# Miniprotein binders against q9h3h3: the designs that were tried, part 50

Target 1, 235 residues: q9h3h3
Amino acid sequence: EDGFTAEHLAAEAMAADMDPWLVFDARTTPATELDAWLAKYPPSQVTRYGDPGSPNSEPVGWIAVYGQGYSPNSGDVQGLQAAWEALQTSGRPITPGTLRQLAITHHVLSGKWLMHLAPGFKLDHAWAGIARAVVEGQLQVAKVSPRAKEGGRQVICVYTDDFTDRLGVLEADSAIRAAGIKCLLTYKPDVYTYLGIYRANRWHLCPTLYESRFQLGGSARGSRVLDRANNVELT
Short names: E, the ipSAE of ESMFold2; O, the ipSAE of OpenDDE; V2, 0.75 times the mean of E and O plus 0.25 times the DockQ between their complexes.

## First folded at step 5 (miniprotein)

Design v1 (at its last look DockQ between E and O 0.06; V2 from the best seeds 0.00; counts 0 for: pae E 20.7 > 1.5, placed apart)
Fold by OpenDDE base, second read of step 6:
Structure v1 (fold): chain B 235 residues (1-235), chain A 83 residues (1-83)
Amino acid sequence: as target 1 above (235 residues)
Amino acid sequence: SETIEVTVTEETSPEEVAEEIVKALEEGAEKVRLTAYGPEAVERALEAIAIVAKRLGRKVKVESIEVREEDGKVKVIITISLE
């Protein structure tokens, strides 16, 4: 995917964040209702704009599941953005360490494992596994993009509270793998999204901090996780 | 380097936005900054960019995407150039 495609998808994701979400909230809804909800709103059939014959009649930005321990905390995004603008004007070098420090200072610490899947049974099955893991408390929160008009891949996002907590990031990877997902995973901090750090950015920053590849017969974790910033394998 | 600003609202068609972008580029703008208010305007801005690429037969590069809040509304700022 060229830089334009990645940035276009990022803009679409930002637009989707502003539209209504279909949410299963485990804090207020019994876990026994999850299967019926998944059957009613399979991600491969839910359409972005509520196409005729889709489960949704109105536009949907995301389909999401909130766990029992989910607490939304976005931190000081406005302060982060102001500090970022000031930093850019200063001419000071910008590194992954700089972004990490900005994130910590403004308490913008959330991040997500990303997986891209074609619409269909495999996507719906993967989503069902993730949703169950969230409701069972193995994961905190996840969302999946609805089906686009032209098709294309849909994205599942599995969040962690702190991208600087390496152990927490790795535990989420393990939970995703335990849910039966074998595809490539990439981990992206939300701070990178808020600051517009995409592929081919002028600072040559990698927008992905970690990559997870499924491994058969390997470590107890079932995956190999690469720290892309340092080019070091963590598992 | 001249950056031209284009505002996208819920009332602005993708075709109209595309025409403004093309005009700005033809007038010698190096970059065009699209400001979209709300999700529908963002989608229209994205569609406009696609129309521009098709009309000009050139690739459009996204230079940056920024999210801001203004007067209780979310705005997205997309800066583009031609490759």
Scores: ipSAE 0.307, ipTM 0.693, lowest interface PAE 1.5, mean pLDDT 89
Fold by ESMFold2, look of step 7:
Structure v1 (fold): chain B 235 residues (1-235), chain A 83 residues (1-83)
Amino acid sequence: as target 1 above (235 residues)
Amino acid sequence: SETIEVTVTEETSPEEVAEEIVKALEEGAEKVRLTAYGPEAVERALEAIAIVAKRLGRKVKVESIEVREEDGKVKVIITISLE
């Protein structure tokens, strides 16, 4: 019944990003424990704040699985952000090429395939398939958002090490499809996230680098991956 | 008194929305009405309001929040002013 101040609403949103993660780490946990962990923590039932009836008693920001070979490397994010500020004030053109070069220079090369699914069996099944692919070594690391109280769509993020390595990105797409996932996938380099560059931005940059669509029944069945920058099909 | 309308989408950066809000308030608008379609746009609207409050060093009052469903999609209207 009381009104909300903008300050309180903003603080709540930012606090959500600071909450702890629920992690299955294959580097320290035997693979034989994965199925029990998945059964205990289906993403459609793990709630953001640990609501009554939830399998989690604490807030959860993300549910994640780390593969055996996962080695975190965010790169020089601070240097990237400083160079970005300098570039903006320099008067030089800001293009996808300059962002790519900044990312390379500062070793901020990771990116992620994204999929959005409603809570329920389809989401939980997709996540389980992705988690198994990570533990089995076909993928490196993945995370899924917990269920929001409103029950909106959730997101699965599947990371790759180097968005400039097209083969590696395509191999990750193939591994996702092999897990039985047929929904639309979009690929976003982390450099855009760290610089706060969204789809509608003043530089007209497209933070979605690739789109992957599963096609049935055409000339060939399989994933169709489109390079959004060049409007070129890669598969 | 003047109320300025600002539409927020998943394609609109919070910084750009904040610039529009600040411009409207500096030009004499008494209220700014933010219309957001979907949860990502709402998050951007809230972040933009926080940016405005910090940039101006003043408290921003949320006058009202209206939530509607149109054609199966959620529309949120947030009306703000400077205190």
Scores: ipSAE 0.000, ipTM 0.108, lowest interface PAE 20.7, mean pLDDT 79
Fold by ESMFold2-Fast, scan of step 5:
Structure v1 (fold): chain B 235 residues (1-235), chain A 83 residues (1-83)
Amino acid sequence: as target 1 above (235 residues)
Amino acid sequence: SETIEVTVTEETSPEEVAEEIVKALEEGAEKVRLTAYGPEAVERALEAIAIVAKRLGRKVKVESIEVREEDGKVKVIITISLE
């Protein structure tokens, strides 16, 4: 593990969620306005806490694009948290299967493909491709982190509505690849995020369910998708 | 520039890193310095080096490997060149 604690990572995530977001909402905004919006807010230039020299003078937690058919459903997060507390005090084993069952019971089913990129042209190009795929209906919703004051990589999150729907997760991966993305992708269910399970966690659980690696080849390009929980190749 | 620098993490694609290295070497870079943080990142860096060797059809020479500890993580710096 690195020197960051799970508490430190959770605090950063909460701050970003609570700060204002820059949103292109295709449910209420014409698709023809997307390119101008992307040019105005390239993620490599939007600063986390604002800067007079950047596109934003005020803090920005996330830059997001909502698809035309996007219908958010977070499930019963409060019930999930109560059940999690009960599970921890029960003495029952905490396993990937137990967490999956909690998520299903409380309908906390969303998840996301994550990609981490350094600030610059490749990040902005990748985000533009993802944003267009969302507005065109190949993906449901996505967000990207702004540039941190200390520098470092930024993250693009591409959401699916049900992490238990393997075909839907794989279709999202295909759409990401079709948008020209070649970097490593990892898939994390939101239930892990709500329960504060990150890379360094007390239960030594792998926070990712799937991993996608770009396959270099001829005209028939694709990706290799690995089921991390069962150690099985899916593609 | 004689040497280029590439950072690899546990979430970096070996294929993407390999593409960056190949382009730099084709453009005249003599050496590439890969910095990897953590054991998974080291494995990805080694995978990228293998892809580079296969893509260029040439042997890759490992000039040096430095191992350090930074903020509780293993930091490995691998410097490579073509023979």
Scores: ipSAE 0.000, ipTM 0.159, lowest interface PAE 19.2, mean pLDDT 78
ESMFold2 (binder alone), look of step 7: mean pLDDT 84; pTM 0.806
OpenDDE base, look of step 7: ipSAE 0.288; ipTM 0.682

Design v10
Fold by ESMFold2-Fast, scan of step 5:
Structure v10 (fold): chain B 235 residues (1-235), chain A 83 residues (1-83)
Amino acid sequence: as target 1 above (235 residues)
Amino acid sequence: SETIEVTVTEETSPEEVAEEIVKALEEGAEKVRLTAYGPEAVWRALEAIAIVAERLGRKVKVESIEVREEDGKVKVIITISLE
């Protein structure tokens, strides 16, 4: 992602979303089949465009697990895009607050906790923990990127229904930590993804709303969650 | 007499890095060399060093800082020890 423009990052995300996904859907598949599925498709071995030596011969955009209660709701993305265009041409200031209002107006409320890990055992172990938490009902839905051509970090995305629901966002963080995850987590609302808000964006906005850091050996178990914009500790 | 190598990325937790450093030093490592590429990674490396100093109750000595430019970004290599 370093050295890429927002346009390049958006194009890559769009391509991954359009390509086929490998999905374990707990709404239609028994939970007992999860371990076999995880062993068949470890994310460190699944390749983005398919290789003879990998588990996949065809391109894979994402590897995903859907929980039993998962009910997708993308909101009005078309209306969001139209309003975004109008906002940019209006000359009005673009701030976190205006983007939040745009998202609420168009019901584009989902968001995700992100973790970036190098290909290998640690990534596969983390994904397995997240996938089990989804199937067991502690999380709603998650996905992980396949391995790019010659390495580079892979991303695990753990979704929540409503980025404006702070309690829900914090509950998801707690469930991720309970699944054994100790790496850095950042939280990004999908509205930022749809509108192309990445690092070094034109509006100088922080690309994520929250950051979660694992607390080891403290009196309180769990994590420290920070509101990145205000530098306020929430937990 | 051994130097431990640690790579810090912009997605690496400062707490994770600090834990790795503390363990290495408690196991007898004389020095730790942290490699950080880009501004976020550099900041995370510095936060990790501060956490190490706090947890061990000792001053952390910066032996050297090497700065390079790679692919339009700053690469920083920080070598530390305990005082």
Scores: ipSAE 0.000, ipTM 0.169, lowest interface PAE 19.0, mean pLDDT 80

Design v11
Fold by ESMFold2-Fast, scan of step 5:
Structure v11 (fold): chain B 235 residues (1-235), chain A 83 residues (1-83)
Amino acid sequence: as target 1 above (235 residues)
Amino acid sequence: SETIEVTVTEETSPEEVAEEIVKALEEGAEKVRLTAYGPEAVERALEAIEIVLKRLGRKVKVESIEIREEDGKVKVIITISLE
């Protein structure tokens, strides 16, 4: 049943945001401490709800790395949510263009590249590569989910500050590929997350704007990026 | 160390649950524990928590959210405490 999955995702998102985060903040911590921090908190072993046998005995919602130049800009989320409620009450059509305009109006512009990997060495290696790219300034900020009690895939989120800045989105993709990542990547604006749009079927909206696939011998970037909304290849 | 237990069902109003939580905390409860079973109940519980956070702000915190699966359905246990 689709309802079960949607409610489970909403509950997980709220729980993760409210629980403590493990953060390496390059704005206040020397880059030389990163390797030790990564060894202490490999995402395949950090447990979501704590376990005396893991690196954490208490719950952890996210494991994150903030770049030296990172400046949080969440925009006017309260204004966005109020405008969304008004839009729904008005009975006016809800389209991707309408959501994009609400996001721009309220400066809720951040978005993220997502990759899903099974717990294990490959996940830990991928996260280490991403974390180093953040600390070295090639990416701005990233986070990875801890290991769930039920198991299953974990997600690495690599953020950009403006989903409407196509060049910035593509530069982040390039940096992810340079870190050795070869899996499918999808890009999602945070506006969809703030509005609780997890079910494309409800509004017939696709929250994924871009897809990146690894390809050898391509446009020298190692990936092909598709604009999902316009069905246009960008690389 | 008084914890008030609240069960959210598919028929429970999020506004009524939020009022119950606020009242319990204002009357001296240290914690309120919400249990919701099934997708409709979970949706209502999450909405109630949003209402509580809007009303009380940083006076309260979500201490824990436990997510389980029972008989193929989601079960959520949320604990709210005073800061």
Scores: ipSAE 0.000, ipTM 0.319, lowest interface PAE 15.3, mean pLDDT 81

Design v12
Fold by OpenDDE base, second read of step 6:
Structure v12 (fold): chain B 235 residues (1-235), chain A 83 residues (1-83)
Amino acid sequence: as target 1 above (235 residues)
Amino acid sequence: SETIEVTVTEETSPEEVAEEIVKALEEGAEKVRLTAYGPEAIERALEAIAIVAKRLGFKVESIEIREEDGKVKVIITISLEKD
């Protein structure tokens, strides 16, 4: 049953990935147009299925902003999945180290900081801050989920190129905090998404490698970052 | 007293929610507040609490049930049982 829910969520995520995206691409669009684009497509108002009265008339899977340095590279996802199936069949122990090695071998190294926010001004404001940071080159790429019919929280994903580069992951956290975001952040490698490593995985693997909590007056980064695998504070 | 908020979604497993709760409590959180929207998330939240109960003695501080956007919202607040 937990597998079915994970599969359903994976299917919803895949369906969202297959639907049209609303994209601001800083490589082709002047940065001066960002504010108008943000005003036209506030995430709290953009609906998943293009509901009447929404800014979008057609279904939208994601709202995204691409930075000038953005280069999509997903690695060998098919090879990764095949190796994962073989590993499961082998009965060998599966650890975070195993997943890391699979990711490295197949060059599936992308990961993302995740934040979940209720629809409204705070979400739109957070997204505007992130979008600006992407366009200004402090971040490479970000996306936000559209508003669902049933409501609920929307997710902002801020990507890094390499989840094994701890410094890069921490720099992205710092940039997110500098954009004025104070909510809880969790970092999830894309390999975990591709392999269906959700919270209820039979291997008891934590799907998030890092957690970032905002701290007032603390470290220069304004956040406390925890390595969840090792239970060690990195900041 | 720091209350840690944990949102349980249909994407979250009971086991990881449980680990998150245990970690928060072990790290000195006075309270953990679980929020779940809809029947599936609520079920997962309850299962997570059942897992935590096997590891730690806790007290249920409060349970709130609300309707939000046509879905049932449950908020469960727990704390470590102080011996």
Scores: ipSAE 0.000, ipTM 0.217, lowest interface PAE 12.9, mean pLDDT 84
Fold by ESMFold2-Fast, scan of step 5:
Structure v12 (fold): chain B 235 residues (1-235), chain A 83 residues (1-83)
Amino acid sequence: as target 1 above (235 residues)
Amino acid sequence: SETIEVTVTEETSPEEVAEEIVKALEEGAEKVRLTAYGPEAIERALEAIAIVAKRLGFKVESIEIREEDGKVKVIITISLEKD
């Protein structure tokens, strides 16, 4: 939990991205096969580095579901990293506005809603709901981490293609809530991930742009969404 | 009935915790014990209790406050108010 530095967290993220993924790709696989795939690969049982007693004997970095319309676009990450080096060397202040401008300039616009859950039924149930929403077209793409350690939380990531598009970010939140998800959600732009900006970063930047909290009772939209930077409710 | 343990962190939804507390008490749990460590977690635990207070009457059995590794840890035990 608090045993890792930002460098260790970045190294773990890179290793997971580079290791093999278990993917249900709705662009090539019929939706009718999803339930069997979810039963075969529940995230609470899939192990990060493989175990003969689990569904996988080999390492798995991520378990992912790609929607029918999903088209990967990471932007110009190389150009982003070069511009980041130049910014740090310049001695100019590093602010959320500067990072937003770098992201726009280099077309690194994707972001994600994050939820952290303990291994078990609640995690597997939440993932199944998200996966169905992706295959049915309410969400574009999602992934969940495999089990790394006993008792360690796992993360479900639900991606949107443009973090500057507030309507798109809010639509994804609504779809997550419609899938039955009630836990805390936080939204992070991928530009922060590529630049190694995590919770305990040296620039004291909050990597979370939005926070979504489940709303109990009534017929209102299923959540309250906060703009964390401005502390403003977004309906 | 028994005591139900609930851990609140800086990532925990107050609304979700409130629902868990209400359900446990309505289903016959004698007590619910909430543990929160650090200022964000404590704030979320208190928000959850405030939500519970709008839905049912409860009694605070105890509040334990500890200082661990430079941060405050709070353990709040509640029970359903009879009548």
Scores: ipSAE 0.000, ipTM 0.191, lowest interface PAE 17.8, mean pLDDT 80

Design v15
Fold by ESMFold2-Fast, scan of step 5:
Structure v15 (fold): chain B 235 residues (1-235), chain A 83 residues (1-83)
Amino acid sequence: as target 1 above (235 residues)
Amino acid sequence: MKEIRITVTKDTDPEELAKEIVEAFKEGVDRVVIEAEGEEAIERALEAAALVARELGPDVEIERIEIRVEDGRVRLIITLRKE
């Protein structure tokens, strides 16, 4: 019955961020404990609001793994949101360049590789591979959504520190592929998420900056990365 | 309830495919399944789906994206749903 608008997706993301997270923090927890933690909290079984028979009795917003070198810096999100309200009120055109400028000005530079998977073995296996890469130091931080009450797709997010640093974005893609991930990946700057701009938005902006496809016949680590804005292959 | 399936090839123009999908949704189709096999076809399918999502805004959502590898061939299946 429910289709998801950009406003609905933004509201869901805010609610998830505010609810408790299940976190494996490699800064304080030995890597040897990861396999047991993954077995206890497979994302296909962890429920968004708690359920009898699930691993959780209370709501869970996200399941996350923090790497040993993870140092969170979200920048000035409050200043970004205030500037965004002013921009909307000003009547000025809202463009990718304007959003990039606001992100740089307020140091909101993080971004993420996204993969969407149905609940089940393939999701849990993909998450385990990503989580292991984070704990082993190939990736900085990742999170996966719990199972929604309505069902549907779950998302794995793999973060990088700076969406304007192309080399860093490509290094994260390589690490995801090295972890055995073969599905489509899309890269989105967090500035778009903080401002509630999703794939279907009233400003007709494409929030996807890069896409990555598994390269068939190459090495297990191989992928092709496309710059979506310029339609140019980077790898 | 009404569903159509579209096979994308290396010769498919993503912009023309996106227009066809937009027209199908406007004419009462509820779900469109896009299938592509091989790198070039997969690229075109992804571009078309992105164009549809931008054009229709809140009227359509990407319901599922599936990638399958069989006998050395990669197949992409994208399911688009009208609201």
Scores: ipSAE 0.000, ipTM 0.070, lowest interface PAE 25.4, mean pLDDT 75

Design v16
Fold by ESMFold2-Fast, scan of step 5:
Structure v16 (fold): chain B 235 residues (1-235), chain A 83 residues (1-83)
Amino acid sequence: as target 1 above (235 residues)
Amino acid sequence: SKTIEVTVTEETSPEEVAELIVKALKLGAEKVRLTAYGPEAVERAEEAIEIVEEELGRKVKVESIEVREEDGKVKVIITISLE
């Protein structure tokens, strides 16, 4: 199709990580300042590349909230990438288990619950709920994408520190639901992102480890979580 | 004006849904209406939209989302277009 490039998508993702972030850091900023910060930087109005008519005149890659207990650890991403190239050259089978082992060996353990929402009140309201949960200690860290020029959906990412810790992943889902979020959620380990695995058909890998569905009809739990790799319901 | 219907079930892969969306757009659809039966089908539709965005290098606009109950299942109608 006209306009499709893998290089364009990869460059766009890298640029977002490299551009400045707007951060509310609860480790150093009083929780009482959160509401003013959220009012100043609603994600539906913060523009990706800056606009004098928006809250930002300069590019913003991500809008983030760090919890009081947040301790960033991206692991050995360079070692992971080198090991991945060696694995591909070796001819060994590439499976979810092999990638899990590479991630563990190189301590690249973080993962995230993803939700995609159209720009507007619902996005801003959802982000405010997530941000408050982070500052109150129910979640550890979260980010939301700024508004792109084309006006498509924005993504909220809610991180956990260890994708192999199933209980921690499920606790994050519960906290997201408790914050009033009812849309579909998917959980992706960051190892797949660092290795550029977005489609299942390259090695028959699915980068989505868990799915969370809101239950209509009065479920006390609010959601069902599916382990997609094993096709097993966890809640 | 021209809207093409795509039905998503819990058995439909996200890649298959994405292929149907791309085909609908190539047939001149201005909007694609995804009808998903059950929570699993809605998840497949969401993943398919992401695949379409990656494949075409363009953003998908979600025009509307309607939630209904039909024949004992949750029915979600997601109407999309290309930005």
Scores: ipSAE 0.000, ipTM 0.110, lowest interface PAE 21.3, mean pLDDT 77
Fold by OpenDDE base, second read of step 6:
Parts: sequence; C-alpha cells; structure tokens
Structure v16 (fold): chain B 235 residues (1-235), chain A 83 residues (1-83)
Amino acid sequence: as target 1 above (235 residues)
Amino acid sequence: SKTIEVTVTEETSPEEVAELIVKALKLGAEKVRLTAYGPEAVERAEEAIEIVEEELGRKVKVESIEVREEDGKVKVIITISLE
C-alpha cells in the first residue's frame, strides 16, 4: 500500500470533515445576519482545536456558507473508488479523459476553486467577500479552513456543481474576482481528491484542471484562465 | 529499499505531516508511505508535499496513491520518494 503524505493529509481532512462545522446557511438564516456571523467567526481567529481565546471553544473542521441554491450531492463515491481500483489493476492507460469518464459515470461531478492565504486581514476580507457572494446567489457554497496551531496558509474552497461545465467553472471564477479576490486560483475536481490524484503522481496527471490569474484592466472577467490539461488560455 | 510508514490522524495538520515526512527522509527512507483518513485527505497531502519540497529544495515523486474505505471512513495511502 502506497504513500505517507496523502494519508496524513487525508486523515486531517477527514478529521476536519468529521469535526463540527461553523455554518451560515442562507436557506434558513436571514442575509442580514451574515455580517454579525462573519464578525463572530473570522477565519483567521477560529482555531482548528478551539484554543483558549479563540471564538470557538470546540474543534472546528471547516467554516462554511451555504447559498439558497445549495444542494449537497456527492454522487456514488464508493462506486467510483471501486471502478478506480479495477482500472488500476487492468493496467489500462489512465488519462484525464479516463478520470472525467469515471466521474460522469458515477455522478461525482463537483469541483472547487482553491485559494491559499496567510492568516490575517487579507484572509478574513477575502472570506467575507466570498461569503457575501454565496449569500447573494453568485456562488452556491464555499468553505474555509480554520487556523492551524502551527500557523501556515488557510484554504478557501469555492465549489461548482459540475467540473465538466466549463462555463459554470468560468462563471464562478468571475464571481470570485468580482468579490475582490486577486490571488492565484486553482480548480480541482472532487473526483481527483477522492481518487488520491496529487501532484507528481505516477500517471503524470495534473491534479488541477484550471488556473486563474488576476489581470488588471484587460479581461472582462478580471482574470486569465488557463486550461492546464491542454495548456490553452480560455480567456 | 527502506520504506518508512507514517500514519496520521484526522487531526494532523499539513505542516505536521510535512515534518514527519522530512524526518523520515532524513532518517534515510527511500520511500515514505503515508496513511491518511477523510475526504480531504488528498488535498492535505498535496499541501504537505509542497511544504516538503520547499523545505528540502527537492521535488517529491508520488510513487502510488491508494484510496480505500475502512470503518466507514476514506483511507488514503500515498507513497512518495525524492526525485
């Protein structure tokens, strides 16, 4: 059985997923309460394990905002994993197209724009912008990791329903940029996460499908989006 | 080849994972096998690998990735080496 890094990170991710989430659900909570919620739980201050003096006294896995149109659907992840194991055993070539087809077959189509930011004002400000965009219906769902004990970067994940819908992926990028985010964004399908596709993997698959770089003054979308698989700029 | 196995809990940070990997490599491991649990295990592993690469100034090769279900949890097994 394979590799050290993915298991640890996976365990951490699972732990985070299993720990309580701080959630603002726009379906049940008035939008007018968002500002107070953001002020109460700034991501840079919310700690993973509920450290003394933090806004949270208990462990927090994620801080999340659900939009009005949010509908959780993970598809058939178990079936996907079984098919993946069978594919690896077959010795058949594995390509991005293979992963795409597996995802479609098992209805595991969600993906996310990722941004990594140092704890602090910029992170909290970015999160506030994203949270508003979600509550306003420009985005469907987003989450941010709490502050780790060791510090390090925190990640904001902005989800789309279908990584195969290029237009939807680009629209989410535009909404993120409109929310004032200027950092580098990478887009990763959840299927890649579920199948353990990381950088420098044995199949030489790029784990990110898209990269978005902020552009001043030139693009209607405010960014340059690169298709990593084809090395083609889409904007 | 010397393979060191590292098991991390769901509460282990990417930074902590990276430290364990670096420690294993410094101990002379040719390969490090990391076992992690949870749906976001892959993302955390990627971040840990990035930290390792930055700290060592060397590229990490992912030798293999296995995803299993154990006790109702996602189990990810990643084997890495240095290029």
Scores: ipSAE 0.027, ipTM 0.419, lowest interface PAE 5.4, mean pLDDT 84

